# Designs tried in a protein design chat: VHH binders against F-box protein At2g26160. Part 4

Target 1, 331 residues: F-box protein At2g26160, of Arabidopsis thaliana (Mouse-ear cress) (q1pez8)
Amino acid sequence: MEKPEWSELPGDLINLTANRFSSISDVLRVRSICKPWRSAAATPKSFQCNLPSSNKMIETVLSPTTFFRVTGPSSCSYKGWLIRTKQVSESSKINLLSPFFRQLLTPSQQTLDLLKFEVSEIRQSYEIHIFDKYLIQGVIGKEGPSHILSRVVFLDNLIFAVGQDDKIWCCKSGEESSRIWTKIKNQVEDFLDIILHKGQVYALDLTGAIWWISLSPLSLLQFTPSIPMDYDGYDSCNKRLVEYCGDLCIIHQLRLKKAYIRRSQRTVGFKVYKMDEYVAKWVEVRSLGDKALIVARDSCFTVVASEYHGCLNNSIYFVDNVRKSVIRMKL

## First folded at step 18 (VHH)

Design y1 (from w7 with Y108F)
Fold by OpenDDE, look of step 19:
Structure y1 (fold): chain B 331 residues (1-331), chain A 121 residues (1-121)
Amino acid sequence: as target 1 above (331 residues)
Amino acid sequence: QVQLVESGGGVVQPGRSLRLSCAASGFIFDDYAMGWYRQAPGKQRELVAVINWRGSSTEYADSVKGRFTISRDNSKNTMYLQMNSLKPEDTAVYYCATLESYEGDTEFDYWGQGTQVTVSS
């Protein structure tokens, strides 16, 4: 069979096809086909999207980011590197970043030929950049408005977010001027996190229950029961959703309670919970097995530890006080 | 490596002007809101001015409003502080910084080494 000449496809078909690709890897592949395909397939760009907040002094920019596994061409090792990529604003260039920090891995002027590497996509996410105008007024922390780092999920033409009011909001992902946030009706709980799982949006409430977001009608339905929380005086205020082995799990980050300086809070451990569907109860996951949990600012996910350099089995990688840290799960 | 390098400081008489520059590297400059801080001898560091990612929004400390102007050129990865009508009270080390940290989250907080501004007759 003669190699199809993809460049000869009608432009309308190219456009229709190219715009259906959601993964950054696919978009990059499409863009590599030929000039017409490249033109048709736009890379996700950063855009201003103020998250739902009662505070008008906050500006927000959402930037698409993707986690990749990168392996070298000559390495006899099957191990790769965990890298995060981000597109430069108004440019077709993609930057390589640390998974945990917004630091460039290479000088900005250096270009890497990715064809020389094996690259596989792990996870897509969105970085949230926040500009708080209250900072200039010296109103930071308890004395001023509290700002919760919101999480966002994109599904089709919708954006979901946990707002400053700890409620779930949604808007259409269209043009900036048309983005109107709408609070989902009849919310009785406060929410901490939101995730896309198996094509559906789920939210974590303060009690540890997971809620499913119905799109028609737009509503919240409790999906799991609440989770009992007893951590012997530790602060477990940081709770997140993660997909583990195809199931939704909850992560509790345990920190030392320091009454006066939040900045000095040290993470002392993690608890991971999985729902036992048979008994409809949360069960503690005491071992991650051959996997490592990555707890980044804007994303939480698991990887097979053996596939990555410097990654340990049964470990959790996270950022604590501007430093990358690792905790091994204790049995 | 993330770097912020301040320049343009010096010694000037009251009423004169200075323009500070901050050259940024090692990160995506236009993804960060930026600001200027200053620290006078024996005083705490204070925020002077802030600017959003696009440069479309700025805020100032009351003490410098009307006199200082913060701006940025994203194409040059550079932020500026135009300081007019300088006063002796403006004497301080001025620092360039990113402004994405809040509520104890300092993960993405970067600082320069600072540049000395001295206003004296």
Scores: ipSAE 0.351, ipTM 0.676, lowest interface PAE 1.6, mean pLDDT 83
Fold by ESMFold2, look of step 19:
Structure y1 (fold): chain B 331 residues (1-331), chain A 121 residues (1-121)
Amino acid sequence: as target 1 above (331 residues)
Amino acid sequence: QVQLVESGGGVVQPGRSLRLSCAASGFIFDDYAMGWYRQAPGKQRELVAVINWRGSSTEYADSVKGRFTISRDNSKNTMYLQMNSLKPEDTAVYYCATLESYEGDTEFDYWGQGTQVTVSS
């Protein structure tokens, strides 16, 4: 039996990939003979648009990217790597990127021939590349440049985004140079996140309620009640939507409210909630079992931990702004 | 591994010109907006010029507007800063950086090591 060369990688490679990029490049060794990607669906094309802000349009490019599990060319190892990929324009080459920091995992002149590797698509997402030239000019004069995390979902020929005003906007994707954004009516709450789940678009508001976005007519319908949570002591703005075991769940990333003297807070924990349909109540998910939760900027999803090098069960992997690194927390 | 490497700094007399270059690797360069920062001794780092991913939109700090020109060549993964009519106040270490915030936090922008520009008689 021939042991795969990459099977000697550190057990925490998923975590280390975000912080130790040279190690995965040394193992994967990209080849320039890459053939076209063999996904079941055609690769989506990128979009130029200006995403809405509370009083301005922020210049953006929405570029498709895909998360994969990649296993080496040997049949004796089942563990793989979590990677992000992006197709090189008008070529058969695929760039490997860090899942958390959008960095190339391979030298820039190299590509990976994925036909020699076993790959499993996990999900497609869009990289959101923002240009806010006004950051030189400051924002409203009290604080430095305004920075928001824009959340974008594509469904059919529509683009949905949470604007800087915390409201949901929609436009047609088309090939036009400028897109006309329409604010969805009847937004009683502010919104934190948006997700495509089983062909439907859902949005998460500040109170922890999930709303369904109807396309005919274009409107918001409350899908769940709010989370019965005090929010005392924690920043209520750190909630994300995730699919877990086929259901929509809410992830609350627990950051303490900023202290009077101190501005930066690190994540101290997570809570995950699932709707119990029978009693119509939020139930805390106490364990992820044999799974891990991946919290990337543009996507949140679960993986089976045993299928990845260095991935631990019942764990959440995320980027900690204070430590500027990928961190694991046990749920 | 992500790298941004500045070059082209030096010592020049007031009124002269310098051209800075920033060579990028380890990421898909044409997917990123870029900027030049500078930090003078004893001062806070400041953003002086920005350019979008295609090079079609730029903006400048008031202190350099009309004198500095930012540009990029995506085929060479390189950004440039043309600095004309240099003044002693332009003396600083100049840094190349990406302009992609994470969670509204610019601490995740990638930075070069910097190149010294000194404008002195």
Scores: ipSAE 0.390, ipTM 0.672, lowest interface PAE 2.4, mean pLDDT 70

Design y5 (from w7 with T106L Y108F)
Fold by ESMFold2, look of step 19:
Structure y5 (fold): chain B 331 residues (1-331), chain A 121 residues (1-121)
Amino acid sequence: as target 1 above (331 residues)
Amino acid sequence: QVQLVESGGGVVQPGRSLRLSCAASGFIFDDYAMGWYRQAPGKQRELVAVINWRGSSTEYADSVKGRFTISRDNSKNTMYLQMNSLKPEDTAVYYCATLESYEGDLEFDYWGQGTQVTVSS
């Protein structure tokens, strides 16, 4: 069988942009004042910070990134393309990137002609880049594995993060070099993910329970029970939060966990759980229907498949770093 | 398309110096930590030096500490490895790579083609 290709931005859109403007910088400046692109430009620019881990701080860069749907000049077709964007420094320019691989879709000298396109924001997120000198010191000049995992969420003037100690930390947003991180007390569980949902911050623990983060007082309150069970022999720590049809869901990416040198194995499947609010029980979502699930390294979200060129229903799209390719699996 | 292109390798006498360069394109260089590693015949690739995204933090393998200096120039999307006091044991193909984390592993997502460094009489 041949793998279907996700329809990323095709080269024919580049031809349209190359023929319309005398310079790419002028095009980007005009597009920055459009409402959808102005929303992306309102996000903070990338900055360095130190994320907490136990009694040490780990050098980190947080780079805001936004996913958009872009529909073409022909109004009779509403199929579009999935793109990822990042703000260019202090300019009005926006870099266009692959949704999955963090590579530039176009050189900075070429742009989309967004005067002819409609854009809609799908999700704001952050790329997280970590330089853990303590972990590096343990492996440099040697062979061996390491583990680094982080998630961050912004709410009002606060930053919430899952630290490298798998605990939830909070600090005030603002000037980069003055941040004081406070660990939320009473954390009995380890945490895997954190998300902003309907104006509130939620965290996912190792057992598959979701916790709500209260701001007054700053505390964690269990919001759901744990999921029924983990699969034996799979990496139980590869669970993520996603919003699906207005509700929080848990996605468990089933990866083989082996003790030999090939730690990162190919994904063999996915399980998706949704909370039935009336029975207070987890229900497996066995079909996404007319939707597809996008599992990018820095974000996880759902799209309506018919709104995208080449996107198939009831499908999960994720990256295979070994092959450097996007893989589709049917749920 | 992501590309990493190493240059500056060559044949040199023990005790001499070489400067390797790595030109990067196709991604936002300023967001990535970078590394050099080397591979001699019959050995696995060895991480030699790493540098964070702005060059303020570096780490070195014990075998090269004090002799090699990693640096970067983000305005040119280029990383460097200054190799002083070269020894025959430094003979290897040197690779430039991005430094990333993936599911608890320290991974190098993108690799260059490598540049040969030979230290002999």
Scores: ipSAE 0.329, ipTM 0.753, lowest interface PAE 3.3, mean pLDDT 71
Fold by OpenDDE, look of step 19:
Structure y5 (fold): chain B 331 residues (1-331), chain A 121 residues (1-121)
Amino acid sequence: as target 1 above (331 residues)
Amino acid sequence: QVQLVESGGGVVQPGRSLRLSCAASGFIFDDYAMGWYRQAPGKQRELVAVINWRGSSTEYADSVKGRFTISRDNSKNTMYLQMNSLKPEDTAVYYCATLESYEGDLEFDYWGQGTQVTVSS
């Protein structure tokens, strides 16, 4: 069979096809086909997107990022490296970054030919950069409220976010000037996190219940029951959703309660909960088995530990302040 | 490797001007807000000025407001601090740093080595 000349496809078909690719890997593949395909497939770029907030003093930039497993061409080992990619604003260049830090893995002037490597996509995410003028003024010596980091999910042409008011908002992913945030109606709970799972958007409320977001009509439906959230002597303010073995799980990051300075909160442990569908109750996951949990600032996901250099079984990798830390799950 | 390199410091008389520069490398410069800190001898480090990603928003300490101007050129990966009407009280080591708001706190992941500014008669 003669190799199809992909360059000869009608432009309309190219555009329609190219726009259906959602994974960064696929987009890169499409862009590598030919010039027409490259033009049709735009790479996600960082963009300013003010998240829904009553506070006009908060500016936000969303930057697409993707986690990859990279293996070397000559590696006799099945182990790869966990890396994060980020597209440079206003350029076609993609940078390789540390999974947990903002540091470039390679000098900006060096180009890596990824065709020489085995690359597999693990997870797409968005970094959220926040410029809180009130917070800045507070540090400078002026009075102002602090801001909690919002969460965002992209689904097709929609953006979902946990706003400053701890409610779920939605907008169309279009041009910056056309982005109008709409609060989902009849929300009774406050929300902590949001995730894309199996093509659907779910949100975690303050009580530990997971909610499913219906698109038609745009609404929230409770998907799971609540879970106890209180830990004596700890601050479990960092509660997150993660997909584990095909199921949605909840992560509680336990931090020491410091009376005056939130800046130096040390993580002392984690609790992971999975829903038992038979009894409709949350059950603590005491072991991650052969997997490691990655708790990055903007994304949580699991990996098979043996597939990665520097990853231990039954471990949680996270960032405490500016330091990478590892906790082994206690059986 | 992430690097921030300050330059432009020196010794000047009161009322004079200096322009500091901070050259950034090893990270995506235009994705991060930046700021200037200073530390005088025997004093704590203090935030002087902050600028957002695009340079469209700035904040200043009251002590330098109206005299100092923070700016950035993303095409050059460089941040600047124009210091006018310098006073002896402005004598300090000036540091540039990345800035990000996270969970209600300001985080500074990367710092320069600093440049000395001395204002004396």
Scores: ipSAE 0.566, ipTM 0.793, lowest interface PAE 0.9, mean pLDDT 85

## First folded at step 20 (VHH)

Design aa1 (from w7 with D30S)
Fold by OpenDDE, last read:
Structure aa1 (fold): chain B 331 residues (1-331), chain A 121 residues (1-121)
Amino acid sequence: as target 1 above (331 residues)
Amino acid sequence: QVQLVESGGGVVQPGRSLRLSCAASGFIFSDYAMGWYRQAPGKQRELVAVINWRGSSTEYADSVKGRFTISRDNSKNTMYLQMNSLKPEDTAVYYCATLESYEGDTEYDYWGQGTQVTVSS
């Protein structure tokens, strides 16, 4: 049976049908069909999340960092530098970090005073560090006593993360080291990434579908269809979400399948996909134009290449085997 | 550059004490739980002690419980291992490390070069 093209329905019929849905789930499903349906349906509102009580406390640290564009004091050059910073405790002093690895670029005793520069904030990124002291007696090579989660979103007073179990977890934000984490219920899919987009939290599953996280009730709703992830001769070893020109996109990092030595697996390319809002299908983005894509460990984002020294148009900057690498998108 | 440098090792008689230090640089020390490992000749590396970010939580291998104390000073980016009542079986190269950090299949732990501890009569 040919999948009905929902975009071909008369506008009047779409409006009549879309307005009859009252549940958040139904509204979201309607909005996921195509642009006409999305326009006809109400926009989902963010709700305050009431997390259920959990008996499991996890010792965790939230580690925020900020990406900035920095220019010299002289307004003579429009080009700047991409920097990553972390605030040192409660002081006004900041550490300068590698944009890709969160490693210090300056000695720990040195600080950067951003007030001496012209700076503009690009985005914040988060990691969660987990500590479980009871794992010390475990078998070496299994689950270690400490883990880092790099797929993290901070929204108001809530933290969302992709856990080690590839599921979405949520907790209340705060300064406490011990946090109560709640696993979102009824998750069937495994997830690869999470992102904040237009004030909403979205997650990417293993099938390439994007899910919207409802805060009331706390739940996951499929927002986009799946995308085929089979590449002849290549493995998509890393899949990420990114905003590109206001749209939510998916990045596939590709490696060669026949690499005998796991450690020698090098990135050979990228595929970027954008959702066609009219037909609700993924379309390959073949060019980034005047932009560069930054694929860091804990975040992905685009920049205007001309605004940064040494930044190339239509390029992807990423980490491969602890080294910064760049690939130009093929036209 | 990330660096962990152990110091304080040496040769001691049984029953004596040593204090190891691990100086950390090149990363945000306070963001990482830390641990001490040791490797005796012909044996596998084993976890000895772990400490959380603030030093408020510690745990030890059974073989060193009651004898060893792990601590840290974040203001100095330094972790310590106080070793009391040393035994010949404690002879090993001792390593400081960030605790096993995983992102998917990738390990992001950092290791020092190690310091030799020899307990002999």
Scores: ipSAE 0.481, ipTM 0.774, lowest interface PAE 1.1, mean pLDDT 84
Fold by ESMFold2, last read:
Structure aa1 (fold): chain B 331 residues (1-331), chain A 121 residues (1-121)
Amino acid sequence: as target 1 above (331 residues)
Amino acid sequence: QVQLVESGGGVVQPGRSLRLSCAASGFIFSDYAMGWYRQAPGKQRELVAVINWRGSSTEYADSVKGRFTISRDNSKNTMYLQMNSLKPEDTAVYYCATLESYEGDTEYDYWGQGTQVTVSS
């Protein structure tokens, strides 16, 4: 397979959002947010909470975050910016962040008042931050979560999470001070990702099979077979769930195993699979059409490319290294 | 732009103390676990002290345990390393960094430029 020229890929999506806010950087004082921005505040507040695990050497905190499309004051422009937001503690203010780097778009002691901008919520997610004490003790290869960080979804009065042990755990929503996590019994697989899709919770295992979470008896039921993938040379744990055109798809980020790495970029490509219900087989999605795929560390979703400044069709935007630019690959 | 700027390094006699500071900007500092690394000339980079996002949990390399203390002040976006009873083998460039990587992967960590600490008579 021909290697792409990684060093020449532009960081269009991040640069686009930063450039637009830079051009309106003359706003001098923090203002309150408008009602659409406050709707993002309806999510649970950030809190220090270790995800379920028997391992005291790893701590995890969940921080709610919301992605928005922001359109400027001109009614003639239909293109917008992708931003990440986080609430400022208990205030009505929010911090504006770059979607891939979690970089503040304004000084941390100030926030821009964007009441004159139109905003559209894209999705809610959780930033997951890990404190791994094994790093200092030199314990390498100790059991821990996969490279893809644990995810959390809400359904009705329940929260479902992939714990630090890569198993599915459940607790009741709204119990902020003393969450009681219960592991779903009889889990034979390790899980990489979890998503809410059409009112149902689905989980992705290490082999690329999708499982459905039943609420009647709280249990995991296998929904699909494993994806047909050759794992030689690639890290098998870089798979994610995404909705694409109403279908649930698997994104496999083709990252070279550490033993094969000779350069700063590990990602050499992506594969996208969807289940063809008529023939009951995995089918490779060969084009995203007029859409682009946003692959942030803590979230994976599609956007309509024409709705964003500098966003190209049939493209995947991601980051291999936080100290470098956003990378674009054509699917 | 994310920046981590170390300060407080210098030349000091054995047995004395130094306090390093790491000033952070461009991100929400209180969301991140942080660490201090050091690299002596000709040696590999070593993680010597780590602290979680709130400052409630810390861990130290055996070589500095009992002598170094890591702390943070989230209201000032600053992390500190108090280095007591300094030894010549503590001579190194000291770096602050975020600890967003897992199992030794560093692709998601931000790094400072480093501050020199020299312990000699």
Scores: ipSAE 0.622, ipTM 0.837, lowest interface PAE 1.2, mean pLDDT 73
Fold by ESMFold2, look of step 20:
Structure aa1 (fold): chain B 331 residues (1-331), chain A 121 residues (1-121)
Amino acid sequence: as target 1 above (331 residues)
Amino acid sequence: QVQLVESGGGVVQPGRSLRLSCAASGFIFSDYAMGWYRQAPGKQRELVAVINWRGSSTEYADSVKGRFTISRDNSKNTMYLQMNSLKPEDTAVYYCATLESYEGDTEYDYWGQGTQVTVSS
């Protein structure tokens, strides 16, 4: 079949990132001289914990990952490249990764002059890596939506996570990861995503309702109504939270269930909704305007498209896990 | 580009040993739990051995327990499967893969192309 144009555009952006940043990977293994570059090099280390599941504890590593905008030489160009970084678990080294995948950029042994580049942090998040040894013993298979896209967020001295049981758990962030996780009581729904927005923690349930997490007492309060949707033929678990123009929005990635896939492509479309506070109704966001939505495995965020080389406005960039490629769709 | 390359397969007689290797590149190997799968013609693919990211925890399918040993060397970005006392039922294509799985869903895992192991005659 003829290759769609959007699949070539994301590949070109990734190739530019690899080519342009292949020589800086060695320098990021040391602290930056510039203040912004020092922030990039000072990411927290990975830590192990055991995230809860209904009947078991799953060995888990929470690995920090940070997205940056990098601009070239000190010329007047305002356009940059999107890049991801990650701490090397066996050292203090920092690896450069592609923005959409957990793939290493080609390393270089050459030294780069850090004084020529500007680095702006866009977003910090965590990769969740699990080891479920019970897979090998289990007769229990699972057919259906993936829940591996759960997030963790930090607020004050607390870590909030959506556990593998689709419930929200909390523990203290400044101490050893072996301490007790506390499940927030009276969770009547299953949860898909969690985000820190304007100093508060919000969670998204399976029905499309957003909940606010109160700290005193530690509890969940429903913030929005559900969004009714017929999921016949689609995975119900592909909803994400994102900030768009200061508003908290829900991204619905319309993915076919595995049983309905006769071709390699699973995603057939996206819908974006925000709560109109005046009328208390869900309103479809028909256009992202001058922005693009980045849907990476571990994070979902917006960027101003004109600030990036090769980035098109009103576009959603996401990953096709079957083909391991980045796809663009216009909203 | 992410690559997982298996090697060490071949044709051996029952009771003999083989050692499979899986060379990883293009990702941070030490962050991933890993596994060996196998698939015989006409059969479903099965997970036969798993190992966590630092090698401190392993588990095996009952059919290979006591005979197979999984290990890894993160300094070489390599995982191994030592297969002793091979039986004709061990004949299959063996694949190494990452374990980003929960409840059997492997969509997000990286896979090797496989290496043939044949135990006959």
Scores: ipSAE 0.610, ipTM 0.837, lowest interface PAE 1.3, mean pLDDT 72
Fold by ESMFold2, look of step 21:
Structure aa1 (fold): chain B 331 residues (1-331), chain A 121 residues (1-121)
Amino acid sequence: as target 1 above (331 residues)
Amino acid sequence: QVQLVESGGGVVQPGRSLRLSCAASGFIFSDYAMGWYRQAPGKQRELVAVINWRGSSTEYADSVKGRFTISRDNSKNTMYLQMNSLKPEDTAVYYCATLESYEGDTEYDYWGQGTQVTVSS
């Protein structure tokens, strides 16, 4: 595996920009100087919320985050950088972060000329943060689905989430702190992921089937069959939803089946599945073509590789937290 | 770069108090649950106190309940550990850390370098 170059560019460039303003985390200064940057980097009102749960020892919170593509002046270059942003609580300020590690950008040791940047939104997502009080007891627990996946979407005035019980819950947006979550009735399966796609909300269950969420009545309807995959040797619960070439796809991150408790698992590969609408069967996507797949802790999305400095075609970029590095795998 | 810097350690007599501080930088501090670990010579690291993002929920190891108080000030990007009624068995290097793991998996956590606390007559 090779260390991708592009993962370092947003930090260096933003650090140099922040250094020229004598501010490292003052996103407001960056917004004030670059008008397109200011208008595109603005985020909606922060909707930090706890996921529904009956387990008092484990708390989770979702915090909004947005990914942008940042490019220099429009006439200069088509390549850009991937950045993550978060709004500062109770402020119009926006923090700029590295896309994979949730780190604030820092100044570099170099100087640069003032640059005007264009920004375009790639995806709004939510960071998930877990407070597990069982850790204090030193109890070795069983590994299960990570709460780091994208688990919240909103549509119209509703928020949909996968709760701590792996079920789909719904509440009204705008009154998050005091509002009641309602569990959608008749859920026969447990869910791994949820996504907004073409104005509709879809959820992924443990078997690899996709369900559509109806708004009238509020219900789950199975949209695809399960993935016909042999999980012998691999952890079956590392599946995510992604939009690829206008279609919903399932990304299966292949991690070796765990033989020991409290051990990190190594990713050995990925499988990507697309529904063939004409035969109603899952087919494996053998190549991403000119695209790359970004697999962050809290988001999974595709980019056109040629639009990013150092980004390679037909590649999947994900995090190795043991080495604290971004890993590239070719599909 | 993410940094967690502990301070406030020292040598004290049994029954005395110390207040540890953990200064955080390089990340959005108010998004993270935090904890204090300690490691005594010849012992494994143990988590002794934890606190959620806003400081509204805490939990303590039985060995320190009623004596230690964890707190945080998100406006100063700082977490604290007030250690009262110190005992010789509290002698250890104390580390602050983020708590981004679930069920004992620490690969997502950031750690400080530690500060020595010694309780001796």
Scores: ipSAE 0.606, ipTM 0.840, lowest interface PAE 1.3, mean pLDDT 72

